# Miniprotein binders against b1l550: the designs that were tried, part 64

Target 1, 279 residues: b1l550
Amino acid sequence: MRLPEELLERARDIHSEAPSHRIKLDRVGSFGLKVPVEFKGFLLLAEADVWVSLPEGRRGVDLSRQVEAIYELSNPPKDPFSLCREAAISLLEKLNYADSSGVSIRFDAPLQDGESLKYYGVEISSIASDEIINKIRVEILGMTACPCTAELIRAYKSSEIAATHTQRSLGILEVSTKAEHPDPDKLASIIERAMSSPLRTYTKRPDEGGLVIRSLSNARLAEDVVREMIHLFLEEFGHLPEDTHILAAVRSMESVHMHDIYAERSFSLDEIRKEISSH

## First folded at step 22 (miniprotein)

Design ic1
Fold by ESMFold2, fold request of step 23:
Structure ic1 (fold): chain B 279 residues (1-279), chain A 96 residues (1-96)
Amino acid sequence: as target 1 above (279 residues)
Amino acid sequence: SEEELERLADEFRELAERLGYDEIEVTREGDRFTIEAERNGVRIRIEVEVNGKEIRITVTIEKDGRRIRFMYVITDPEKLEYYLEEIERIIKMFLR
């Protein structure tokens, strides 16, 4: 049932009033929206959040205009990165009282895995004010093989056992930059190449044996993985602005322990370059 | 090359023309150029710097006292059209 629009002339605009308490709000928005996106030929249903800042003198946000801003851009579906950046800017243009806006979009990214597919986690955001900050976080599982146990077994007098414990490890790269979002497949590739071996959706026996041999030949501590991720990131993305901030991390689900281990390093591009060049 | 730089400047000039800008100022300084234009109270400034295969684009849009500035660091020339189309769509938001 649609009410007559003539009523808008008589009704108070509650959102534009001053609030009882003049306190600015940093994020007011709509969270958990389902938006269609097109990612590398796949049509996906992503989850999105949209928000704006609210000045102390305004009682409420025009929430329908917020939702309109992202859905207007998402039909027909387009890639999530341009959607994220464009929607953040559109929010500021549409809601002129806001000092800042934000959009986040989350989805599982499909990735070719032989004759099959696997996936990795992606979350992107764009925060707009007088400048735009774009952030991407990718998470992908890999396999690590412990070099400490491998060395102890190698040193065992008979040397008849070539083994160590292996486990799934979650690699994380998070990038915050003024430039466009980095390609998530490249970030996922960096993480996988830093691991002892990638994980597969399925393998046949010869391929499974090869993965195990590869992991034993590339035994790495969680610390080694983080350092390698940083090295590979600098090779691929050293062109980004110097104030770009990165978090590289690994959570390893150690198969011989009841707990996980965790390693991380955060840095800006200018900071890490100075650190490396001083050695 | 010199011709490559002029091609880029032409593409951005054409972008502004498609959006209805009439007086488009193009300023060049070595390996970079700046495009400035104003229409219907929407002022744009597009700064482009070329270094080998790397293209740095900074876009500033100003309307009604609000200024928004964003950038791209393009290393894959096949992506240039994709980002030009995004820039055009963003500027169009301010013109409607």
Scores: ipSAE 0.758, ipTM 0.914, lowest interface PAE 1.2, mean pLDDT 89
Fold by OpenDDE base, fold request of step 23:
Structure ic1 (fold): chain B 279 residues (1-279), chain A 96 residues (1-96)
Amino acid sequence: as target 1 above (279 residues)
Amino acid sequence: SEEELERLADEFRELAERLGYDEIEVTREGDRFTIEAERNGVRIRIEVEVNGKEIRITVTIEKDGRRIRFMYVITDPEKLEYYLEEIERIIKMFLR
């Protein structure tokens, strides 16, 4: 049932009214939207959040305009990165009372693994005000092998390849920059390369053996993984603005413990360069 | 290279022209150029700096007393077109 347009014209614009309490809100928006995106030839249904700030003198946000802003840009489906940046800016343009806007998009990014798929988690955001800041978080599982146990086993049994415990480890790279979102596949690759070995969705017997051998021959502490991620990140993304902020982390689901091992480093590009140069 | 900077300046000028800007000012300073234009109260400033293989693009849009700035750092020349198209789409949103 559609209400008569005449009645709508008589209705007060509740959103434009003065609030009972003149307080600015940082974020008002719609969370848990589903938007189609195109990523590497895949059409994905991503989850999105959209919001704007609300000035102290306005009762509410026109939420319909927010939703329209992102869906207009989502038809036809485009890459989530452009969508995120464009939508954040569009929100500010369409909702002129807002001094800031934000968009967040979450999806699982497919990676081809033979005839199957593996994936990594992506969360991107764009926060717009007088400038735009882009953030990306990439999470991908890999495999680590413990070098400490390997060394113990090597000492006990003289073998070229020492047995050790292996486990799934979640690697995390989070980047906040004034530049565009860094390439998620490159970030995922950095994480995988920083681990003992990547995971495979399926393995044939020879491949499985090779994967394990690779892991054993490249045993790494959680600390090693984080340091390697940072090293590889600097090589690939050293061109980003110096004020770019990075979080490199790993959560290792240690197979010999009931708990996880966690390691992280937070830094800006300028800070880490100074640190490395001082050494 | 100077040739690359000139090509980029031409590309961004053409972008502004496609957007319907008729008064386009291009200023070149060393390894940097700036494009400034205004149309229907929408002012754009595009600053491009070339450092080796790195192209840094800073776009500023001013409309109705608001200023929005965003930046790209491009290291792969093949991606330049992709970001140019994005910049064009963004500016178009303000011209509507």
Scores: ipSAE 0.802, ipTM 0.928, lowest interface PAE 0.6, mean pLDDT 93
Fold by OpenDDE base, fold request of step 23:
Structure ic1 (fold): chain B 279 residues (1-279), chain A 96 residues (1-96)
Amino acid sequence: as target 1 above (279 residues)
Amino acid sequence: SEEELERLADEFRELAERLGYDEIEVTREGDRFTIEAERNGVRIRIEVEVNGKEIRITVTIEKDGRRIRFMYVITDPEKLEYYLEEIERIIKMFLR
């Protein structure tokens, strides 16, 4: 059932009315949209949030225009990073009463593992005002082996390869920059290389044994993992603007405890370079 | 190299021309050049700085008293075309 167009012409534009209380809102938008994206030859259905600011003199945001803006850009499906940046800018252009806009896109990124696939989590955002800030969060699981338990067992039994507890650990890199979003595969690789070993979707028995032995030979504390992530990040992404902000973190799901071990460092590129140069 | 800067300047000039800009000003200062142009009240400023293999691109768009600035830092020359296409799409949104 469509209302007659003639009746619609008589209706008040509720969104453009003055509000009862003249208060600016920081974010008004649609959350939990599904948008198609193309990533490394895969077509993925991503979750997206879109929003704009609302000035104190306007009652509501034209939410339909926000939805139209992102879907116009997502057809045909394109790279999620370009989509994020372009959509944030498009929102600001289309909704001229807004002084800021934002887009967030979440998806699982496929990662080749032999003939199979593994994955890592991606959350990207772009916030547009007078300047654009791009943010990416990458999460990937790896394996860690505890060096402390290994050392205790080595001291007790004098074994060349000491047994130790191993666990899944979630590595996290979050980067906020005025540059484009950093390469997500490189970020995922940094996290995996910082751990004792990567996880494998596809493993044969000989390969599984080798993976575990490698992990035992490369035992790392949660603290070691975070420090290694930072070190590797600086090698790959040291060219980013000095005001780029990074969160490096690990959550180790320790197999000997009911709780997780967590370690993190938040820093800017300028800050961390000064810290390292001071030693 | 100076030759690389000249090639980049030509590419960005051509981008502005494809977008229908007819008055394009190019200024060069050392390892940096700036392109400025205006069309139908949409002013663009593109600043490009080359440091070794790193290309830093800063784009500023001004329309109706609003300014938007965004930046790219490109270390892989093969990705330059990808970002040029994005910049072109973004500017085109303002020209509608």
Scores: ipSAE 0.815, ipTM 0.933, lowest interface PAE 0.6, mean pLDDT 93
Fold by ESMFold2, fold request of step 23:
Structure ic1 (fold): chain B 279 residues (1-279), chain A 96 residues (1-96)
Amino acid sequence: as target 1 above (279 residues)
Amino acid sequence: SEEELERLADEFRELAERLGYDEIEVTREGDRFTIEAERNGVRIRIEVEVNGKEIRITVTIEKDGRRIRFMYVITDPEKLEYYLEEIERIIKMFLR
């Protein structure tokens, strides 16, 4: 049933009133929206959150207009990065009382893996105010091999036994920048290359053997995986603005322990460059 | 880079013209240029700097006292048109 449009002139506009308590709010929005996106030729159903700030003098947010803004931009489905940046700006333009807006979009990204696919986690956001801050977080699993145990086994049986414990490790790169979102495939590649070996969806026995040999040849401490991720990140994305902030981390599900090992480093580009150049 | 700078300046001038801007001011300083224009109370400023293969673009949009500034650091020339189209769509949001 649709009510007459003329009622809009008679009904109170509750949202535009002043509230009883004049307290600003930082995030008022709709969370858990499902939006279609097109990523690298795949049509995916992503999850999105949208929000705006609310000044102390305004009682409510026009929530339907807020939701409408992102869905209008998502039809037809388009690339999630452009959608995220454009929606954040559109929210701020459409809701002129807000000081800031934000959009986050999360999905599993497909990645070619031989004749198959594998997936890694992506979450992007754009926060608009006087400036726009774009953030991307990539999480992908790889394999790590312990160099300490490998050395002990080599000493015990010389080169005839090449063995150590291996485990899945979750690599994390999170980038916050004034520039456009970095390519998630490049971030995923950096993480995988920092590990002892990538994971595969499936392998035949000879390929599985090669994967294990690769991991043993590239044994790395979790700490050194993080250092390598930073090194590779700087080679690929050193051109980003100097105040770009990065978090590099590894959570290793150590196969010989009941608990995980975690290592991380956060930094801005100007900070890490000063640190490196001070040597 | 001088020829590249001229090509980019022409592309951004055409972008502003497609959006209906009339009096478009282009200012050049060495390896950078700035485009400024105003239409229907929407003022834009697009600053472009070319350093080797790197193109830095900063866009400022002002409307009704509100100012929004965003940037791109493009190192892949195949992505330039993608971001130019995004910039055009964003400015269009402010023009009604």
Scores: ipSAE 0.739, ipTM 0.908, lowest interface PAE 1.2, mean pLDDT 90
Fold by ESMFold2, fold request of step 23:
Structure ic1 (fold): chain B 279 residues (1-279), chain A 96 residues (1-96)
Amino acid sequence: as target 1 above (279 residues)
Amino acid sequence: SEEELERLADEFRELAERLGYDEIEVTREGDRFTIEAERNGVRIRIEVEVNGKEIRITVTIEKDGRRIRFMYVITDPEKLEYYLEEIERIIKMFLR
């Protein structure tokens, strides 16, 4: 069962001892935890990692207190963004020897799709020290239609609607900021609007035809999608602190190739504004 | 709008009062408020800046020589209460 509490008076506190080699560690933690969260009315089982820094003079981290910190806050289940930010701060408060802490939470976010649901990938983190850095990564699939092939076919057949290959493309927005995590639905919307067409969980034949026609009318290179994502991001989130860092990327699973196409741009808000203003 | 700014400052004062802070200092300069208070060795500083529809909140908590600082940039007024509740929960961690 349970050992007597009295033993705590007699046992060495191994974790508080000095280590044989006085080397600081950047991340010591528990990875792959399962935590319940509530996201927009859905109860989900998310994956979480928690860690703290360990100073050179301390042998170990109180791992039970570390795990306790996130589970204490996750029961009853709550919003994953609040959980992430609060757990990172709680770790730093509870483990007074650490100079930094971190929490990552990963889940699939449900999204309304007509009368059905679809999903997109979300990974958030909060890293706490004397300041808090919040990071969110959103990944969602969309459809792209190749404008290069469309133009070639137009020139060959002189049609108002040019045929071309279409494919799934994975859009990625990653944001690191001192402010609160951006709304993942807004990030997913930005990605989808930058694509040639969104994907649907299911369509009836007439709706499927309409979807494909719209994608052909909005043909875009992977590079075009990244540029559009950046444009739309700045419209929605230009208010964030100037040192906010963004990665915008697309991985296109080109249907006529054996390989994928990838495009990306990393920037700070300060950097991109200077770039745009110089044109 | 001046009355709206006073209402906003009252919400932050009430937050500190719910946490048991008794001597709450509120300083106003135009569209900016600063709330400072200390209880049981836990000092808080909450800076609020209003610029149009944007509300910037910076929270600094000091306890036992440790300082932690975090911020919010709220553009949706419906989210204000959500973040105030989060701030309250975070400060409460330090008062335990």
Scores: ipSAE 0.718, ipTM 0.903, lowest interface PAE 1.3, mean pLDDT 89

Design ic1
Fold by OpenDDE base, fold request of step 23:
Structure ic1 (fold): chain B 279 residues (1-279), chain A 96 residues (1-96)
Amino acid sequence: as target 1 above (279 residues)
Amino acid sequence: SEEELERLADEFRELAERLGYDEIEVTREGDRFTIEAERNGVRIRIEVEVNGKEIRITVTIEKDGRRIRFMYVITDPEKLEYYLEEIERIIKMFLR
């Protein structure tokens, strides 16, 4: 049943009314939308959040317009990065009473692994006001081998390649920049290269053996992984604006402990360059 | 190179022309150029700086007293067209 459109002439526009309390809101929007996106030839159903600010003199946001804005841009499906930036800008244009807007999109990115697929997690956002800030978070699992245990076993058995405990480790890179979103595959690659070895969706016996040997020969502390991530990031993305903010982190699911080992560094490009140059 | 900068200036000029801008001002200063144009109260300013293989694009759109600025830093020339198309789509949203 659709109500007669004539009722719109009689009904008050509740959203445009003055609120009972004149207070600005930072974010008002729809969270948990599902939007189709195209990524590297895959059609994915991503989760999206859309919001705008609300001035003190307006009771509510036209939420339908927010939803329309992102779905108009998602048909036909396009890459999530362009969608995110365009939608954030579109929200400000369509909702002219807002002084800021934001879009967040979350999905699992496919990554080729031989004849199969693995994946990494992606969360992107675009925050628009007088300027636009783009944020990306990439998470991917890898494998670490402990160098400390390896050294102990080496000392005990006098072996060149010592056994050690290995575990899954989650690497995280979060980048906030005035530039476009950094390439997610490059970010994922940086994380994998910073670990002892990548994970594989499938392994044959010779491949599995090789993967483990590689890990053992490239043993790294969680701290080593974070530092390597930062180093590799600077090599690949050092061209980004100096005020670009980065979080590099690792959560190692240590196989010999019930708890995880965690390491992180938060920094701006300007800050970290000054730090490195001082040594 | 100077040739590259000129090519980029032409590409962005053409972009503005496709968007229906008729009064396009191009200002060149060293390794930078600026395109400024106005149509139906929508002002655009596109600043492009070339540093080696790096292209920095800053787009400013002004409409109804509001300004929005966004930036691209492109190191892969193959991606330039992709971002030009995005810029075009974004400006079109304001011309509606």
Scores: ipSAE 0.815, ipTM 0.933, lowest interface PAE 0.6, mean pLDDT 93

